# Designs tried in a protein design chat: miniprotein binders against b1l550. Part 10

Target 1, 279 residues: b1l550
Amino acid sequence: MRLPEELLERARDIHSEAPSHRIKLDRVGSFGLKVPVEFKGFLLLAEADVWVSLPEGRRGVDLSRQVEAIYELSNPPKDPFSLCREAAISLLEKLNYADSSGVSIRFDAPLQDGESLKYYGVEISSIASDEIINKIRVEILGMTACPCTAELIRAYKSSEIAATHTQRSLGILEVSTKAEHPDPDKLASIIERAMSSPLRTYTKRPDEGGLVIRSLSNARLAEDVVREMIHLFLEEFGHLPEDTHILAAVRSMESVHMHDIYAERSFSLDEIRKEISSH

## First folded at step 13 (miniprotein)

Design ob6
Fold by OpenDDE base, fold request of step 14:
Parts: C-alpha cells; structure tokens; sequence
Structure ob6 (fold): chain B 279 residues (1-279), chain A 99 residues (1-99)
C-alpha cells in the first residue's frame, strides 16, 4: 500500500531537519545488503555495505537512495570491482550533502581446480571523496611444511625427503590503492605460490602423494611465506602507485600446537622499495 | 609509441563524443595527453600517460563545484576496453543525474 502523495506533502522531511546536536558522522548507511555480481562467468550473491558521511547540520541520510543506487548498478549483474567503484561514486553524486562515501562487497571467489572448484575469500571496498581509494583483501588457504622439524628429523635419521609436520595456512593480501582493484586471481596465485603447496579439492592417489612430497620439499616458515608473498607481489604489481599500501600476512594452523603462528608485514610500495634498495 | 598515443587520444575523443560533448579539447605533452570537455555543467578531464606497456588513466569529473578524481593503471590490453566502458558509464551517470 502506497500512502497518498498528498500526505507526503504534509509530512516533515525528518532527514533534512537540523539535528539536536550538530555533530558530523563519518559513516551512515545500510549494512548486510545482498547484491548479485558476475565473476568469471559465475553469478554470485555478494554481501554489500553502503554508506556516506553526514554533515553536522543534517539529521539523517536518505537510506533508500543509497540502496537504490547500488541495486540500479547491479542490474544487470556486473563484476564486483566495477560495481564497487561505480557505486561509491554514485553515492557521492546522489547524496550531495555527503563529503565522502563508501562501498564494501564480500564474496567467495571460485577458483578452478582441475575439473572441480576451490575458492578464496574476497573483500573489496571503494572510498570516495575528492579521490577514490580502492581496497581489496584476498584470503586463500594453502599448505605449509615446517623446515625446522624437517631438519631435526634429518639429523636423527638420514632421509632424502625428511618428514615434518604439515598444516593448513591462511594467506592474506590486502591492497589499498588509488588505482583500480588489483586482479584477485593474481593475488590468490601469489599467496599459493608463496606456500609449500596449494590445497586441492580432490586428489587421486598419485596426485596426493605428489602434493605431499612437493610440500615437504618446499618447507617454509610462516615468515618465509610472508617474505615470498611480498617478493612475488612486487614482481606482479610493482607498477601500482607508490603510495599503494599492502598488508601481507599468514596464519598457520600449526598441527603440533594448539595455537596458530602468525606473521605479517604492512608497507607502502615506496617504503618497501627503499628498504630493498638499502640492502 | 606516438601511434599508440594517437590511437588512445582518438578513443577518448570518441568516448566524449558518444557522451554528447561538443567541444572537446585534446592537448598532447610528450607521452601524455589530456582530453577536456564540458557539457551541461559536467566538466571532464581525462589524462592518459603511456609508459612502455603501462597506460595510466586519470579521470577528473567536476559538477556543481565538486570534483572527483580516480585512476587506472592498465598493463593488460584486454582490460582497456572494460575500463573505457566503466569510465563512460561513470561520466554518463553525472550527465544524467539531476536532483
């Protein structure tokens, strides 16, 4: 049931009124929206958050307009990265009282694994003001083998391939840049290549053996994984703006401990280049 | 190459034309060119710089005293068309939206 238009003319616009307290708000919006996106030929239902800033002189935000903005752009479904950028800009344009806007989109990205699929986690955002900053966080599981235990076992009993404990490890790359969102598949690939071995959705017996042997032959500390991620990232994405900020991290679910091993490095491209050149 | 810059300049000129801009100014400076145009109070400035295989695109849109700037860095030619389409959609949004 739609209220008669005549009633709308009599109603005060509550959102445009002066607030009781003149205080600017940083973010006001709708969280937990579900929006369709197209990614690599898949139609996915992603979770989205949309928000804008609110000036001190305005009581409320036109929340319906925010929701309309993102859904208009999501029909037909498009890639989530373009959607994120376009929606952030659209929010700023449509809500002219805002000095900043933001969009966040979360989904699981399909990744081909032979004839099957595995996946990695994606969280992207775009923050718009005078400029737009794009952020992407990619998380993917891999496998690590401990080189320390391997060395201990080698010392105890000579073996060409030393046994060691293996575990699942979560690799994380977070990138904030003024450029477009970096390619998520490339980021996921960097993480996988930085680990001892990737995970497989299914394994045949010969493949399983090979996977484990590969892991054992490429044993890496959590620290090694992070450093390798950074190295590989610089090779693939060194062309990004120098003020691009990166977080490289790994959480290893160590199989011999009840706790996880965590390592990270946060840096800008400018900072890390200076660091490497000083060495 | 100079030929590549000219091709890119033509592409962005055509983009502006498709968007209904009548007065399009293209300025070239070395490995960079700028496309500037104004229509119905929406001013656009697109700067493209070519450095080897890298194409850097900076888009500035000004409307009603507000300016927004966003950037692309393209190393894969296959992405170029998609980015152009995105830029076109964004500018079109500014042109079409009226309060």
Amino acid sequence: as target 1 above (279 residues)
Amino acid sequence: SEEELERLADEFRELAERLGYDEIEVTREGNRFTVEAERNGVRIRITVEVDGKEIRITVEIEKDGRRIRFMYVITDPEKFEKILEEIERIIRMFLEYRE
Scores: ipSAE 0.695, ipTM 0.896, lowest interface PAE 0.8, mean pLDDT 92
Fold by OpenDDE base, fold request of step 14:
Structure ob6 (fold): chain B 279 residues (1-279), chain A 99 residues (1-99)
Amino acid sequence: as target 1 above (279 residues)
Amino acid sequence: SEEELERLADEFRELAERLGYDEIEVTREGNRFTVEAERNGVRIRITVEVDGKEIRITVEIEKDGRRIRFMYVITDPEKFEKILEEIERIIRMFLEYRE
């Protein structure tokens, strides 16, 4: 039932009233929106969160304006990165009582794998105030082979290519920067290249054998993978602002254990450069 | 190159013109230029710095006493056009939004 528009004139604006307690809120918004985005020729339905800060003197946020802001920008569908940045700025402009705004967008990114598709997870955000900070998190599965077990078996069987246990491992790169969001495909590629081998959606017999052999010949600890990700990241994204913050992590679903092995390093570009140069 | 800087300056001038800015000031300093303009209380300052193949764009928008700054670091020419379009859209939002 649509209320008569005439009632709007008589109704108090509850959102603009003074709150019972004058306390600023950091984030008020709508979470779990679905927005269409275009990514590499695919039309995807992404999940989005939108929010703004709320000053101490205002009871509530105009939530409808937030929703309108992002959907206006999402029609026609555009790349999620531009959408994220533009929406964050739009929120700040449209909700002028806010001193900060934010948008997050989550989706699975298609990745070509031969004639088929695989995917990786993407979560991006843009936080706007006097400045804009962009964040991207990429997660992709790969395969690792254990070098420790390989060494044990090598010692036992005297084989050049030793058998070892293999497992799926989740690689994570999270980047926060004042620049635009780094290219997600490049980030995913870094993660895959840092592992023993990538995963394949489908394998032909020669390809499957080759994939496993590659893993065995390129056995890596979770720690090795993280270090390699950092190394590759610096090569590809060393041009980003020095205050850019990075999280590199791996969660290895170890096949010989019921638990996972986890490794991570958090750093800024300036910090890690100094660390590497000191060695 | 100097030619590249000039081309970029022209592109950003044209961007401001498309947005309806009449008084556009372009200042060049070495490998950097700044485009400044004001329209209907929306002030823009776009600074572009070229370092080799890297283009750094800093956009500042001021409206109603509020300032927003954001930046891009572009190494791929194909990305440049998309970013330019984005910047244009963003500034347009400020110009078009009225309380």
Scores: ipSAE 0.735, ipTM 0.910, lowest interface PAE 0.7, mean pLDDT 92
Fold by ESMFold2, fold request of step 14:
Structure ob6 (fold): chain B 279 residues (1-279), chain A 99 residues (1-99)
Amino acid sequence: as target 1 above (279 residues)
Amino acid sequence: SEEELERLADEFRELAERLGYDEIEVTREGNRFTVEAERNGVRIRITVEVDGKEIRITVEIEKDGRRIRFMYVITDPEKFEKILEEIERIIRMFLEYRE
């Protein structure tokens, strides 16, 4: 059932009025939208937030135009990165009273894992004004093996095969740049390669043994993982603009402790290159 | 690489033509070129710089006094066509009348 269009002539346009308190708002939008996306041949259900700034003299935002902007662009489903950047720009074009807009999209990305799949977390955003800033955060689990305990056990047994505690570790790379979003599979690969071993959806006994042996052969502190992530990131993405900002972090869920260990470093590309070249 | 630059310039000229621009100015300086055009109050400027295998694209769109600028840094040639399609879709948003 639909109301008569003639009512638009009689109804007050509440949104275009001045508010009782003339205060600019930074983010006014629709949060928790469900949006279909296509990623690497998979159709995924993503969660999206959309917003614009609201000037002090305007009472409300045209919320239906916000939702329209992203849903129009999501049909047919397309890659989430293009969707994110295009929707942020579309919001500014559609809502001309705003001086900035933003879109965020979150999904679990599938990754081939032998004959099965595993998943890693992706959150992207695009914030548009006179320029566009694109951010991507990737989180993926891997395995770490403690080198300190490994060395103690080696000294005790006087053998080449060390034992140590192993645990799941969450690796995090977050990139904020004026260039397009980096490929999340490459970010996930950097994180996994920095760890002692990748995690698998399932293993058979011989494969499980191999996984553990690999991790023991690549024992690494959380600090070492972060440093390796940075090294690998610079090899792959050193071409990004100099003011690109990166956060590299590891949260290690230590199997022998009641608490987690955390290590992180944030930097701009300009900053880290100067730091490395000074040695 | 002179031929490669000319090919890239042709691709962006064709992009502007597909969008209905007909007075397209292409300017070249060394390893970069700029495509400029205006149609229906929508002015575009696309600057492309090639350095080895790296392609930097900066897009500026101006409509109704608002200017927006965004960029791409392409190192994987397989992504080039997708990025061109994205740029074309974005510019089309500014050219089309919404009812």
Scores: ipSAE 0.672, ipTM 0.883, lowest interface PAE 1.6, mean pLDDT 88
Fold by ESMFold2, fold request of step 14:
Parts: sequence; structure tokens; C-alpha cells
Structure ob6 (fold): chain B 279 residues (1-279), chain A 99 residues (1-99)
Amino acid sequence: as target 1 above (279 residues)
Amino acid sequence: SEEELERLADEFRELAERLGYDEIEVTREGNRFTVEAERNGVRIRITVEVDGKEIRITVEIEKDGRRIRFMYVITDPEKFEKILEEIERIIRMFLEYRE
């Protein structure tokens, strides 16, 4: 279906008019666009948001041009990081009234899990102005230790083995940098490795008059997972610019207590290096 | 309505035909229908369910052992044609993709 030329001409006129209220807008765009991407040999259907800044003197944004910018670059499908960066630059060039543009791309990345695939969440962004800032967030489900006092008391009273139960938790790494986006598989690996711990057994057999204690699974406390994520991140990505900002977090996905478990640390590489070197 | 459901089934059959699918199987169960077809190792399965004024479309594309699924909930009939064009574009990209 093609629109009449008269209607198209009128639509173009409205966009360039002055608004009723002269207020700059930071993000005006289209969200939830479905775009194909190629990630490490996988063809994935991603979801994208595109936007530009809108100066105080302009009534509207050319939404068709925004959508066109990312769809042009998505055929044939390409690496989502290249698409994200190139689309942000293209938006700023095509919509020259804007002083900044941005693109976010979200997809579920496949990860091998023995014989099958599992998936983790990825969201990348590129914000273009006089420079480009790249952001990536990865989220992956895992297990952390859950210090449940009620379970310990119940097991002790029943002469059963007491243990820290595991809790389903979401591990989060978010990186904002002027360098290229970190590899999401490496970020996911850091989270998984931080959540893993060696299986430990604490045994005092009752036949010797000792207390029976059940071994812990391969899980860590949320706080220790966050610390390990930071350690592993620094080993892998300590070469990034010193003003690179990181957020490392663990969030409870299922509440089994009165209070949710959440641990977080945000830092720049400069900050964390100074903190570590002071010890 | 039954008339709307039949029109929708015809539109998705025509979509698959435009994409070069030869054997297009349409099955119906009450207020929903499923369009299935396979061409060159690209299998599609489109399930459409009409519930009052809501149209729910689930699209499944399978290629080289990979399965991609996405859905739409359409409450504004004026957007249906645009959604159909988007679905066709996505399937065409998978048909034409070369590793």
C-alpha cells in the first residue's frame, strides 16, 4: 500500500514546524523493532530501539528515516555490535538536526550447555555524538548460596543434615566504555565462573559423637559472587580505558524470604585499581 | 468472526506462496489456525488465534536445527497489513541467508 503524494507532502511539512512548547527532548524514536542479526555463526532475531535528540525548535522526528536507517544496515544480517554502532552513526548523519543518537539491540545469545543450548540475555547500546559510548549488559541465571536459618534449625532439631540451600539468582555485568563492546560470551563466562564453587563436604559422623553437616553445593553467597565477578573481570578486561564503568550484581529471581537478596558494586577501572592497590 | 478467520488463513497462505513454498498445510481448531510449510530446509509454522478483537500471531521459523519464535498481539486491525509485511520480510531473510 502506497500513500498519496499529497499526504506524504503534508507529513513532511508537519515535521519541520516549531513545537507549541520549545523544550529539547533527549530521546525520540522507535522501540521494539525486530531486526535479524548474525552472532558468532547464529542467525538471531533481535529487538532494537533507535532514537535521536530533538532540539527545542523542531516539532517532530522523521520516524520513517529512523526505521530505514537500521533496516538498511540489517540486510544482509550482520554482527549486532557493528549494526549497533553503524546505525547510531547513520542516524546522526541522516537526522542532522540531532546532536546525539542512540541504538539499543537486545537478543538472547546461545551458549553451549553440554548436549543442548542455553541462552543468556544481552543488551548492547551505542550512543553517538562528538564521540561514541558503547554499553553492554549481560544477564545469566545461576545459583547462589541461600543462608536459610529456618532450614538449619529444622534440620538440627530433626538430627538431619543441615546445609545452606541454593537460590536461583540472576548474575549481571554491565560495561560502559569508549572502546569496542566487550565480547558477551566472555562476560557470561565470567558470571558463570563466579557463581561456581568447588563442592565441599563437612562431615562429623554421629557414631563418634559429632554433628552431621551436609556438604554445600557448588554455590557461593551473592556477595562473594559479585567480588569474584569483579576479580575475573579485571583479569580479562583490565586493559580497557581507565574511565570504563562497570556494574556487577546478583539479584534473587525467586523470593523465599521476607527480604530479597541483592548485591551490587559499580566502579570505574581507575577507582577499583586504586582500591585494590591500597591493601 | 468465521469470515475474518478464513480471510486471515487465506492471507497467510498467500504469504507462504509469495515466499515460494509449494506444499502449504492449513489446519484449524476452533478459533485458531496453523499454517505450516517447508522449503529448502526452512520450515515455517504460523499460528493465528482470534479472541474477540485480539489477533495473536505466533511465527516459528526453523532452519539448520535452529528455531526462532516470535509473536504479535494485534488489537488495531489497521496494523495487520504492516505486521504481515514484517513477517514476510523476516521469513525471506531466513530463506535467503547463506552461511
Scores: ipSAE 0.000, ipTM 0.291, lowest interface PAE 16.0, mean pLDDT 76
Fold by OpenDDE base, fold request of step 14:
Structure ob6 (fold): chain B 279 residues (1-279), chain A 99 residues (1-99)
Amino acid sequence: as target 1 above (279 residues)
Amino acid sequence: SEEELERLADEFRELAERLGYDEIEVTREGNRFTVEAERNGVRIRITVEVDGKEIRITVEIEKDGRRIRFMYVITDPEKFEKILEEIERIIRMFLEYRE
């Protein structure tokens, strides 16, 4: 049942009323929206959150306007990065009482793996105020082989290629920058290249053997993976603003333990360059 | 290159023209230029700096006493056109939106 529109003239505007307590809120919005996006020729249904700040003198946010803003921009579907930036700016413009806005979009990005697909996780955000900060988080699984166990077994059996425990490891790159969102495929590639080997959706027998041998010959600690990610990131994305902040991390689901091994480094581009140059 | 800067300046001037700005000021300083214009209370300032293969674009939009600034760093020429279109869409939003 739709209520008659004339009732709006009789109803109080609850959102514009003074609140009982004059307190500013940092974020008020709609979380868990589904929005269509286009990514590398794929049409994807992404999850989105939209929000704005609320001043102390206003009771509520016009939530319908927030939802309308992002859906207007998502039709026709566009790349999620442009959508994120444009929507954040649109929210700030359309909700003039807000001093800040934000949009977050989450989706699985497809990667071609032979005749099949693999994927990596993407979470992006844009926070708008006087300035805009863009954030991207990429997560992709790879494989690591332990060099410590390999060395022990080599010493014991005198094998050229020593057996060792292997495991799935989750690599994470999170980048916050005043520039546009870095290319997600490049970020995913950095993570994969930093590990012992990538994962494959399917393997034929010769390919599987080769993948394992590669991992064994390229054994890496979780610490090695993180350092390699940072190194590769600097080579690929050194052009970003100096105040760009990066989190490089790996969670190794160690096959000999019930627990995971985790390693991370958080840094700005300026900070890490100074650190490396000091050696 | 000097030719590249001139080309870029023309492109951003044309962008402002497409957006309906009549009085467009282009100021050049070294490896950078600034495009400034005002229309119906929406002031834009676009600064473009070229450093080798990198194009740095800073966009400032001022409306009703509020200013928003955002930036792009482009290293791939294929991305430039897409970013230009995005900037145009964003500025257009400010021009078209009225309470």
Scores: ipSAE 0.714, ipTM 0.903, lowest interface PAE 0.7, mean pLDDT 92

Design ob6
Fold by ESMFold2, fold request of step 14:
Structure ob6 (fold): chain B 279 residues (1-279), chain A 99 residues (1-99)
Amino acid sequence: as target 1 above (279 residues)
Amino acid sequence: SEEELERLADEFRELAERLGYDEIEVTREGNRFTVEAERNGVRIRITVEVDGKEIRITVEIEKDGRRIRFMYVITDPEKFEKILEEIERIIRMFLEYRE
């Protein structure tokens, strides 16, 4: 059923009224929108959230304008990073009663894996007010091999057996910066290079053997992986603003335990540089 | 280099001209230049600083007493044209929106 447009002339504009309780709201928005994006030649269906702040004197947000802001920029589909930044600014311009706006976009990023594809998780956001803060979170699985068990097995009756338990580990890099979003492929590469070995979509037996040998030869604790991620991040992204904030973490699904192991470190670029230069 | 900085300054002057600005002031100091212009109540200030392979761009847009500032740190020359296009789209958004 479609109602006549003429009713808009007779109905109150509920959203522009003053509320019964004058309380500012931090985030009022439309969550779980489906938005087409173009990422490295792929057309993907991403999930987006959009919001604005709501001042104490305004009862509601013009929600159709919020949705309009991001969909106007999504047609035709474009780069999700540009979309995220532009939509955040558009929200602030279209909803001029707000003092801040935000957009988040989530998708699975395709990554070349030999003659096949694999994927990793990406979530980006842009928060706009008198300036813009851009955040990106990348999550990708890799393989870790335990060095403690490897050493115990090596010492067993002076054996030269190079064996240990291996498991999938989820690596996480989250970056919040005033500069544009870092390239997610570079973040994913940092995580994979910090692991004992990458995961593959498929392997043939000789390649599988090589992958396992690589993991055993590059055994790492979860703590080692986090430290290596930080080292590699600084090499690649040390040029970002000094107040850029990073979280580096690993959640390891330890094959010999009923539970996961977790390690993390958060820091700003200026903080970590002072820490490193003190040695 | 001096030649690179002059080419970049020309690029941003042309960007402002495409957006319809006609009183464009470009000032230069060492490895940095600033483009300032105003049109229809939309004031822009774009500061570009070149340090080796790194290009830092800060964009300020002011309209109706509201100011927004955002930045880019470009280390890959292939990204430059896309970032210029994004900046142009954002400024056009402020110039063309009327409510």
Scores: ipSAE 0.657, ipTM 0.885, lowest interface PAE 1.7, mean pLDDT 90

